# VHH binders against o26223: the designs that were tried, part 74

Target 1, 191 residues: o26223
Amino acid sequence: MKLLWTSQHIKVTVHIDGKVSKMDVLEAIKTRRSIRKYQDREVPEELIDKILDAAMCGPSAVDERPWHFIVVRNREMLEKIPEVHPYGAMVKDAPVAIIVCCDSSLEKIPGFWVQDCSIASQNILLAAHSLGLGAVWTGVYPLEDRVEGIRRLFSIPEHVIPFSVIPLGYPAENPGTRDLFDPDRIHLEKW
Below, E stands for the ipSAE of ESMFold2; O stands for the ipSAE of OpenDDE; V2 stands for 0.75 times the mean of E and O plus 0.25 times the DockQ between their complexes.

## First folded at step 6 (VHH)

Design e39 (framework vhh_8pnl_2; at its last look DockQ between E and O 0.53; V2 from the best seeds 0.00; counts 0 for: pae E 3.5 > 2, grease 27.7 > 24.2, SAP .766 > .668)
Fold by ESMFold2, look of step 7:
Structure e39 (fold): chain B 191 residues (1-191), chain A 120 residues (1-120)
Amino acid sequence: as target 1 above (191 residues)
Amino acid sequence: QGQLVESGGGLVQPGGSLRLSCADAGFTFSNYDMAWYRQAPGKERELVARITTGDSTNYADFVKGRFTISRDNAKSTLYLQMNSLKPEDTAMYYCAKAPFESWIDYFDYWGQGTRVTVSA
């Protein structure tokens, strides 16, 4: 059997009966956990569209919106990621991954793109969670060996910086919640 | 914040079993994800198993179903049941707070460990 590699247009569809998340935003933030085990179940394109729409809703420095996203579903490519990102081993088991990138030609103010792409990455995690999916942020930037490896693997041009790889799928685990509130981190009026 | 104290290591023949324990009387155990790591001489520390606050578990590929991580929150104790031990399991074993939510996956805190020796 011959594998065909094609470039696909990212689509946004309008649904008359579209799924709407019922989860309160504070609950989503508190209950989201890193998910590294996934069911053998494909993620519909329309859910990926919703996640990427959410990713692009974040604020950015002077509204520069420097982000680009690579959606990876090809098994061969997903299985190669651990070769350049060894602590992202779960990516090979995910039905899909999203690579968050910065296009440095879109920077209006140097040095803020890391915050911009971090916001987009966190929005991906929250949106996935609200849609019944699980995801994990695996760090690429600023580890140069990972940046170069991912850039080479996905033919990312030199002015574009891969920031994170986010595998996602229907969860096959439930890590539970954590109580991490620490009053000693709160300072009133001054340090 | 106390110190995590590992115990239960020892000398065992191939195919044998050991149960490792890890305890601390200095933090709210049930609120933390926990892990076992190991380090053989001259090698990097490697993850053996993780267990979350919701009792979800994750094992390194080399475990192959031979080990079971568990926790007893009432006793603030983490366990690793090790069955079908092989000589390559010989290492110092450490418990730690697991960096389950870390996106970089490198920084953690360790105690003195407990030695496991599996002799041919």
Scores: ipSAE 0.249, ipTM 0.610, lowest interface PAE 3.5, mean pLDDT 85
Fold by OpenDDE, look of step 7:
Structure e39 (fold): chain B 191 residues (1-191), chain A 120 residues (1-120)
Amino acid sequence: as target 1 above (191 residues)
Amino acid sequence: QGQLVESGGGLVQPGGSLRLSCADAGFTFSNYDMAWYRQAPGKERELVARITTGDSTNYADFVKGRFTISRDNAKSTLYLQMNSLKPEDTAMYYCAKAPFESWIDYFDYWGQGTRVTVSA
């Protein structure tokens, strides 16, 4: 059975015109791209709330839900993030950023918080995309300099670990779509 | 994994121009985001320009409109048109390929580089 993967070129028509096209989950996953350029347009609080709601809907180890979120809209703070995050240059151009953090005091099982925060971060990206926003995951953890930089900048307690910085905004670029399916990465029954 | 091969570097006077090329002999070129990096002596490698599969471009702040990154998918070739070159642009320039979308601006394949020297 030749699975004819019809590469449907899903023309992600980034409708610049604010109409939140409802994406199904697979479409959102497949068409999502990191967006590093943003329009000079504010993101409504309602959208951020929806994104954060999505962020909190992911599973976590033993349902520990260790995540916290810092929503940053202050222009000065956004501009300071690149100073401590060398790959966070785009943050200064975003109208808002979400910093995903782990409260270690909420951990029930040590170490799984990375997966938990990753799930939350990815849900942020997917939700943003589904809402017509662009976002990018900028890694903070486990790079110590970045962790400490973000910690200091936002006065994050020692028991709380900044994990990712996710700038969000209306997209000012269209990276296009990619076919990332690789059958060579699939092993049946054994390696 | 196909080899990236940079070319087009050389010696140029300040204010001059160069066009760098990067030929990709590997996987389907069109499926990859591409970038130019440079590394000056004693300095860290830095991003110069990036181009996505959708031809979206990003440039480092120091480029200031002087450089243009482009791609020809039919030729599996990446380009960097560099105008108004400055001595500070002297570096080894590397072509980079990212088969996966990276959340850390990571490129997993590099060419050997082409040397650009801007000197009076």
Scores: ipSAE 0.068, ipTM 0.591, lowest interface PAE 3.0, mean pLDDT 87
Fold by ESMFold2-Fast, scan of step 6:
Formats: C-alpha cells, structure tokens, sequence
Structure e39 (fold): chain B 191 residues (1-191), chain A 120 residues (1-120)
C-alpha cells in the first residue's frame, strides 16, 4: 500500500488585460480584427458569460431576440467542426467556440432574424476584443451544407438555424490596424 | 491590365529560386491584407501565403521554410520569394487582396496570374 500525491501546476489565466479593459467603444470598433491564431491558454467561463451577456444586448426586429448560443469547449467536438465547415480549419485550434443560432419559434417578423443574429455575432467579436481575446466570425447561414452539417454535429432541432461559428481565444497574432474611412461614400442630404 | 498585376514567373530547375511581384495600381495598397494563391493543373486554387497590414504572415504547410511573403507599401508591391523550388510547386500564381475580415470565404477576385514551371 502506497499513497502518492501529485502537484498540479495550474496555469493562472489573467482574465482581462488592463490596456484592453480600458478601451472605449469607438477604439474597440476601430481596432477589432479577425483573429484565427490562438494561444494554448484557457478562456475563463466568466469571460464567456460576459461576452454572451453583451451579445444578448443587441437590438432585434420587434425585440424578438431570436438568438440561442452553443458554447463548445470539448476538444473532440471542436476538431469535428472543420469536417462540416471545411473553411473553418482554425476552429480546431481554438480553446472555445460559440455557435450563434436562431430559434425560429421566437421570430415575430419573417426574415429579420438574419440581421438579429448578425448583430449578436458582431457584439460577440467586439466584446471578446474588449476583454483581451481574439475571435473570428465564420459563416454558416445561408450555406445549406454548412447549416445541416452543424445542425447534425450539435443535435440542433429543425426549428433552430445555426447562423455562425465564432472561435475565440487569447490572440497569437497581431494583424495590425486599417484606415478605412472613405469620404466618397458619404453623401450629404442627397446622393 | 487589372488593378493587381503579377510578374516574375518562369521556368526553373528543381532547387532553384524565383521572386514573384504583384503591383497594385489601386492607390490603397497599405489598407489591404494581401495574399498569394496558386492553382496547379487539375487542382483547386489554394492559399500559399498571407500578409496583413501589420506585417503578420501566415504560410501553407507545404511552403513553410521555403517561401517568404513581404510587402513594400511605398511601392504598392507584394512579393513572394520562392526558394528550394520543387516540381510540385508548378502552378499559376495569383495575388489577391486578402479579405482577412471576411466572415465568408473563399470568393476572392483574381488577377491574370504568373506561371511558375519547375522541371529539369
């Protein structure tokens, strides 16, 4: 009879970088970039909760708020996503992904759920960025093969439509900034 | 001529080197992430390398350690330095403005391309 004890080295994750947590809304919008390379570092559950809270605060058509979210942390499931979403290869390398879905039973006005879920997806990207994380929106709807592949993989009911898959994590790349302001696209009073 | 004009392709022996260039006449080069793609006979177009506005680079596994992507914003030109060329690198090479912020891929617009042939 022998009793062995093992010390585990716990990787302490700093939940919010001070610089990013002090970012104003305009700065967050202008500096957010799609991130497809992630550190091998856990994303705390409380940060995911903050991101999803922000996602649900977006405007929606007739305040229908049709969104549902699947949080995927299981490595085996993340590794299967590229099988049904072939251009989402980066998802398998992410520590977590959020699948944005529309529950069609919550739809009050036909067709506007696409805008609703787009708003939720963008809020996820902005919230992640504000919390020191990186994320990317990978399109599912309206590509039928991707919609049905994701539905089957995650046992999503027929009345629920998977809209986007958003992998996220601590960024392992810095794509830099863009200056996109184009005054030729602004028309005063008339075209 | 398109907005993006590729050049520098040619016939080279295995182990040789070529430098491809892509000139942007669009006057907004510094605002775009850029990429090199290739298409071999009978195959799909595939990403070779990407470079962002902040000079972050990404390479396909089949060219890592052999190819180097770079940009010169002052000259509005993208480069691909290709070393240790293999017969498998034989393809038409295309540059493209990379839609790094695209939430849907892979519907990029392509220039005319430049042909690279690696053979004895």
Amino acid sequence: as target 1 above (191 residues)
Amino acid sequence: QGQLVESGGGLVQPGGSLRLSCADAGFTFSNYDMAWYRQAPGKERELVARITTGDSTNYADFVKGRFTISRDNAKSTLYLQMNSLKPEDTAMYYCAKAPFESWIDYFDYWGQGTRVTVSA
Scores: ipSAE 0.459, ipTM 0.739, lowest interface PAE 1.4, mean pLDDT 85
ESMFold2 (binder alone), look of step 7: mean pLDDT 77; pTM 0.788

Design e4 (framework vhh_8pnl_2)
Fold by ESMFold2-Fast, scan of step 6:
Structure e4 (fold): chain B 191 residues (1-191), chain A 120 residues (1-120)
Amino acid sequence: as target 1 above (191 residues)
Amino acid sequence: QGQLVESGGGLVQPGGSLRLSCADAGFTFRNYDMAWYRQAPGKERELVARITTGGSTNYADFVKGRFTISRDNAKSTLYLQMNSLKPEDTAMYYCAKAPFESWIDYFDYWGQGTRVTVSA
């Protein structure tokens, strides 16, 4: 029997490093860091399914939910991404990358797909972190050269806009956490 | 060109030491992860060392055990202590604000660099 990515987004019980990640939402948000170095280790398909399930759960303008995702595991294709995204060099070393796209045919209100795809991208980062993986959002839209480069590389049709490229894997670095709370940015009642 | 000014480079003999400094004229230094990069003649720029806002450090394999990155947020200054210098360390050294949480990699805060030459 052949095993390939299909339209089946089923959840299967998979052991990951013998541990189940448990952290509350605030902890996940505060401790997530961009990860650009990955172990030479494959990410199970079941974890990708969980991440993409979480990506699709975000709020969306007029509930248009224009998100489409390309899952890239092919090493040759991953190695070509830096050619069209010059600061995406870490992608070539990742075991997998997710390309977040907007299908403009699903737009109900013009322009808000950017916020929709931002929400999906952040959900991918948080879900990956909660599952013991590391990821980084590398920007594509609105840089037209990157948008067209990624479109050509992955045969993306003209009505679909690549928004971000998110490499992910088991982390091989630990940049530590940040403490960014700034009470001077909080105004009570009025500015 | 940016608000980062590197200094401390020079000519040293193999085995010598130098301390590079990078001063930020802006007042946002404390909020950014910082990095040192270098570019040798005929080669591309490569990452040497990084330091987060919280002080966590990361080093390229070719400098581990020899170089130390540090920061002084009160002085808005980044440092690179270079020990046991080798001819292979000869390069222009650049500091950069390294917004590691940036989802966009475009950041024009590069200094002009400071030259390090390791030779007789």
Scores: ipSAE 0.424, ipTM 0.731, lowest interface PAE 1.4, mean pLDDT 85

Design e40 (framework vhh_8pnl_2)
Fold by ESMFold2-Fast, scan of step 6:
Structure e40 (fold): chain B 191 residues (1-191), chain A 120 residues (1-120)
Amino acid sequence: as target 1 above (191 residues)
Amino acid sequence: QGQLVESGGGLVQPGGSLRLSCADAGFTFSNYDMAWYRQAPGKERELVARITTGASTNYADFVKGRFTISRDNAKSTLYLQMNSLKPEDTAMYYCAKAPFESWIDYFDYWGQGTRVTVSA
């Protein structure tokens, strides 16, 4: 990591797979890719704390902030996730995973916790990317079989709903970026 | 909207090889990440391999070192080279568009698939 000061902003330079990349907010959004291959290297607790701090900074419906997070570093537990989430095979190879949950006792408005947990999940992905880590959102809610499987595996109480499982680590792959701008989805003044 | 057409499956003995193809009749193949999935009888559909628009690849542990995913953007075709085939590789194989950034793999739209049987 290197900090460079220019005329207007402090620029942060991150080394990714031997290459240097500038990462401001727009570039973080545009260059973030799902990462499913991780180096055999521990993620410091300080970086997890920064990621979770960012997760909790998103907007929340009526400021209900219903999220709870489970940080999983235990290898035996990570290795069991694919048993209840067949498409989450990469989780067993990650040094750490974050399970984003909704504590329904904190819900002030029915149903909006889904948006709150989605925002938290995306903030985890962006924060991880900005810190030189890779992550992937693996969907749990609203698939009832995955919700129940994750609940049983991590002893999650009935009033708490597991929403997503996000493995993360130092990336061992470097996917390309995509051009996703579609002007046909933009309507001026009226439909 | 484009149709994905899988081919190349068949019956092969253990240790044999097959090359699967997936042709995209649509207009934007080069803009999509692509994947191969498989489903054995009585089992859930599982990811085999992914390839991004930038040609980064990801493989399930059970095929690493044996299978190779590749793409030909000029031909709008995805490939899976399968070497050292095992009886446990027996399944219907499917290709899908844009699975790499999908946070949910349950809702991917599938082609008809191509059947691979590895038997003595």
Scores: ipSAE 0.419, ipTM 0.730, lowest interface PAE 1.4, mean pLDDT 84

Design e41 (framework vhh_8pnl_2)
Fold by ESMFold2-Fast, scan of step 6:
Structure e41 (fold): chain B 191 residues (1-191), chain A 120 residues (1-120)
Amino acid sequence: as target 1 above (191 residues)
Amino acid sequence: QGQLVESGGGLVQPGGSLRLSCADAGFTFSNYDMAWYRQAPGKERELVARITTGGTTNYADFVKGRFTISRDNAKSTLYLQMNSLKPEDTAMYYCAKAPFESWIDYFDYWGQGTRVTVSA
C-alpha cells in the first residue's frame, strides 16, 4: 500500500517585505489574477492534492458533484494541448495542468453541470493563489472543436465532457490588482 | 467602451523601424491588460505582443528581440517599438484591450488598425 498524498497545513504567503502572512478569503478573491508565466519549478504533489480537495468542496446542484480531474505533468502531453486549444499556448510552459471534466453519468439534474464545473474551476484558481501559485482558466466547453480535441488527446470517454484546462505553477509575473467595484450594478430593493 | 486609436504605421524599407501608438480615450486604461495583434493579407489575425497591468510582457516567437511593447498609464497610451523590420511584418496592426481574465481569449474591443508595409 502506498500513500501518495500527505496531510499538509495551511500555507502562508511570503510578502515582498519578507513578512509571512496568511491570505484571508476576501484578499484571495480580490487579488487573484490569471497567471500565464511560470517559474521553472516543480509544484509538489501535496499542493495539487490541497487544490483538488478545495475544488471538490464547492456547492453543487442537488449535490451531484459531477466533476473529475486529470492531472497532467507529462511534458509531451502538455506540449500537445496548444494543437487542440489555440489560446492555450501557455500550457506547454507550465509544470502542471488540471483538466476539469464532467462525468455526465453522475448528473442528477440536466444542464447544471456547467455551473458545478465552473465552481470547481474557480476554486482551483483561488486555492492555487492562496498557496502561492498562479493559474489560469482556459476554456474548453462549449467550443465543440476544443471539447473533441481534448477528449481525443487524453482518452476521455464519450460520457465525460472536458470543461476547462488550468495550467498552474509558481508565478513569474505580477499583474497587480484591478479595481472593479461598480455601485451602478447594485440595485437596492428594486431593479 | 472607450475608443482605441492606432497610429504610427507607414511604408518602410527592410531593416527599418517604426513606433506604433494606441491611445485609449477611456478612464481606466491602467486597469486593463493590453495587446497588439496583426493581420497580413490572406492570413488570420495573430497575437504579436501583450503587456499586463503589472508590466509583464510576452511576445510571439517571430518578433522576439525585434519588437518591444510598452505602456504609459499617465498618457493612457500603448506602444509597439518595431525594429529590424522584415517584409513578413507587412500587416494591419491592431491594439486591443486584452481581457486577460477571459477564459476563452475572445476580444471585442479593437480599433481600426494602422497599416505597416515593409518593402524594398
Scores: ipSAE 0.369, ipTM 0.707, lowest interface PAE 1.6, mean pLDDT 84

Design e42 (framework vhh_8pnl_2)
Fold by ESMFold2-Fast, scan of step 6:
Structure e42 (fold): chain B 191 residues (1-191), chain A 120 residues (1-120)
Amino acid sequence: as target 1 above (191 residues)
Amino acid sequence: QGQLVESGGGLVQPGGSLRLSCADAGFTFSNYDMAWYRQAPGKERELVARITTGGNTNYADFVKGRFTISRDNAKSTLYLQMNSLKPEDTAMYYCAKAPFESWIDYFDYWGQGTRVTVSA
């Protein structure tokens, strides 16, 4: 799929809990919450393209960028995800889900693809939030049964590892924000 | 530490009411989403109600309109007001810190729970 917008053309005005407002980067990071309830409303392809553009802009170990993405909109397929991912029940109620995958053939340094795919997953969550959408990261790797279940369901080759399943949509819940700053976890100069 | 202690259970007749409490002796109660679960003998544990840090609530269909979850951050206590109790509500009730931001869904139960019996 071709991106409809480049990063430089992405506006910072977003829909938050039904409201339109401007969100800076720090606000986006601090107010993003996992969303598991979605409105029965389609997510435009343009917004998915913007989210995936952001996902690919993260730092990567030796710039290997091993990520691949599967965009799932088919309701029948979304309804089958809980059969192979028990804690992914909310996926069946989402209008769309993104499966983040690692192509192991692109790995240049052993093991760092996990961090690469984690960065891509978090960027999807932040980008979705910045665009007025809600999303949640549901874990696949390193749980072998979930990895193989998702692989079989979406015909993923053996050299590709499904890492996370991220349902997203317009939020139908508002969990509020958290205040998590803990100065006791900050050490100056040494431990 | 972060141990949760449930109380308020007991024997009640059908149609009666009970108020369950869950006290958190740990840190940062106000920063965690909280939940009530229940388990009847021979059945799987099931979510009854959840309350987020922002005060939003979610209920299982089988308790909607009858149960109300609430929290008191100043007292570090979670509550479940149970009205119009039915025999089917008979179970051990557990409170849990709900890891709403968990990317792998996980619930940990603290203490032995509090028993609710609805019968004559």
Scores: ipSAE 0.396, ipTM 0.722, lowest interface PAE 1.6, mean pLDDT 84

Design e43 (framework vhh_8pnl_2)
Fold by ESMFold2-Fast, scan of step 6:
Structure e43 (fold): chain B 191 residues (1-191), chain A 120 residues (1-120)
Amino acid sequence: as target 1 above (191 residues)
Amino acid sequence: QGQLVESGGGLVQPGGSLRLSCADAGFTFSNYDMAWYRQAPGKERELVARITTGGRTNYADFVKGRFTISRDNAKSTLYLQMNSLKPEDTAMYYCAKAPFESWIDYFDYWGQGTRVTVSA
C-alpha cells in the first residue's frame, strides 16, 4: 500500500494493488469511530504534520486560534499518562499521542477557547481517519485533577490549559457502523 | 437507569469453559456498544472483548480463538463464552455499556462483576 499526497487539499490517496481509494468529507464524518487499539507500527512524521495542519484550520472565536499542541512519541511518557488520567489506559499502547492545549494569553474573548480546542480535537480525529489512522479523544478539561496531572507531567506553564489527549496509530480494531440519524431531533421553522 | 448485572462466574479447572451473562435492566441496551472487561487483584481493568450495536466484535489478543462475545437485543443480554480457560484468566469480569464515541471516558455503567477462578 502506497500513500500519495495532493498539495492543494492536503489529501492522502491510498494505492492498493494499483487501485486508488479515497474518502470524501461526508464519508469521513460518518465512518470515523473512536479507536483505542493500535498496531505496533510507527506513524510517519509526515502524517502527524498533515493532521496538525488540519487541526489549525478550524473556525475560531474572533479568530483567536489559542491552540498549542504537544506531540508525544516517548514510550515512557506515554506510559505515565494513565497515572494522571485513569481512563486513558489505551494511551500507553499508542505509538503517538497529541495533547491539545489552550494558551490563555491568546484568548481574545473569555470562555470560547473550549469550543476552539474542541474543534481542533475533532479535526485531529477526522484528519487521522482520512489518512488511515485511528484515534480517540480522551477528555482532560474541565476535570481539574486531570488538567493538573497532565500539566505537571509535560511541564505545561500555568497560563496554558491541557484540553484533550488524543492517542493515535494504525487501527487494530474495527467497531463497525452506527445508525444515528434521528428525525425526531429535527424541528422545522421552530421548536 | 440501566443497571448491569453479571452472572455465570465460578471456579473451573484449566481447559474448562464458562458462559458469562450480563443483563441490562434498562430500556437502551440495543443503543449501546457493549464490552467485557476483567480485573485481577492489584491490576488495572483491561478490555477483553467488545461488540457493536451492529454485532461486529473485537477481542484482546490474549483471548482470541478462546472467547466469543455475543448479544441478544430482545433479551437485553450480553454474553461471553469462555473456552480453554487458563489460570491467567482468573479475574473479576465486568460488563459495561461502552459509549465508545464518548470523548470523556467515564464508565458509569459498570456492573458489580462476576468472579472467575481458574485453578487446578
Scores: ipSAE 0.372, ipTM 0.728, lowest interface PAE 1.6, mean pLDDT 85

Design e44 (framework vhh_8pnl_2)
Fold by ESMFold2-Fast, scan of step 6:
Structure e44 (fold): chain B 191 residues (1-191), chain A 120 residues (1-120)
Amino acid sequence: as target 1 above (191 residues)
Amino acid sequence: QGQLVESGGGLVQPGGSLRLSCADAGFTFSNYDMAWYRQAPGKERELVARITTGGKTNYADFVKGRFTISRDNAKSTLYLQMNSLKPEDTAMYYCAKAPFESWIDYFDYWGQGTRVTVSA
């Protein structure tokens, strides 16, 4: 109580379905879980717009921001994703999916687009969670068969690389939180 | 192939009980969320129960109140206590290291399974 400096909690307040949801950043990070089961309920476009806005706010190598996004709501297209991504079976049951892509024409420095698209993917997961949605990152890059399958399915040009497929929806499962803090992985000043 | 070995299956009458065990020969059991899956003849493999590293459990609706999942990290063993068994519980039961936070959906940590048959 006599400290001139104190830890601050940054809280995010969002409006979801007419209700106010509050979650601080640390709570969002620590409670986010991969969600693979979804309610049969539409996700409003306004929430997808907020998620994509958050996705584009991550740090980027030399600020190249090479990401592009495909929003898939068409049931026939969602049902075809497991044919080219065999372990993406849950995608067909989601109301919407986001495909994170790299446009290589936007590269300013070679190779760092992988980190850029990883950051965008994680921001999608965190933003979805903060808005009361569930999501899961299903890996595409660097698996060549998945990259080419997704490219063909969504008519993605050769200079654009599909990176991840992220189904989203209102969660129909509630996994427990994890206790992952491991002090043996923390080294002070040097190894 | 996997390092997980399931046991405890068998033939029981409706209303009976079985306790399944899954032993992990590896050194990382305590670091993984674990799960029980089952596959009935002619059906897809389905999730039965999950347990996190912190011990928090989740159950499929069709077993809720009848099955209990637990773990013993000192013995590197996962358990499924099955009570009030029904003919529709007849299946091959598999344990898995369940990397639920994996962004790659490949689960190569499956056992051989243990058979449960519930019949009169």
Scores: ipSAE 0.392, ipTM 0.728, lowest interface PAE 1.6, mean pLDDT 85

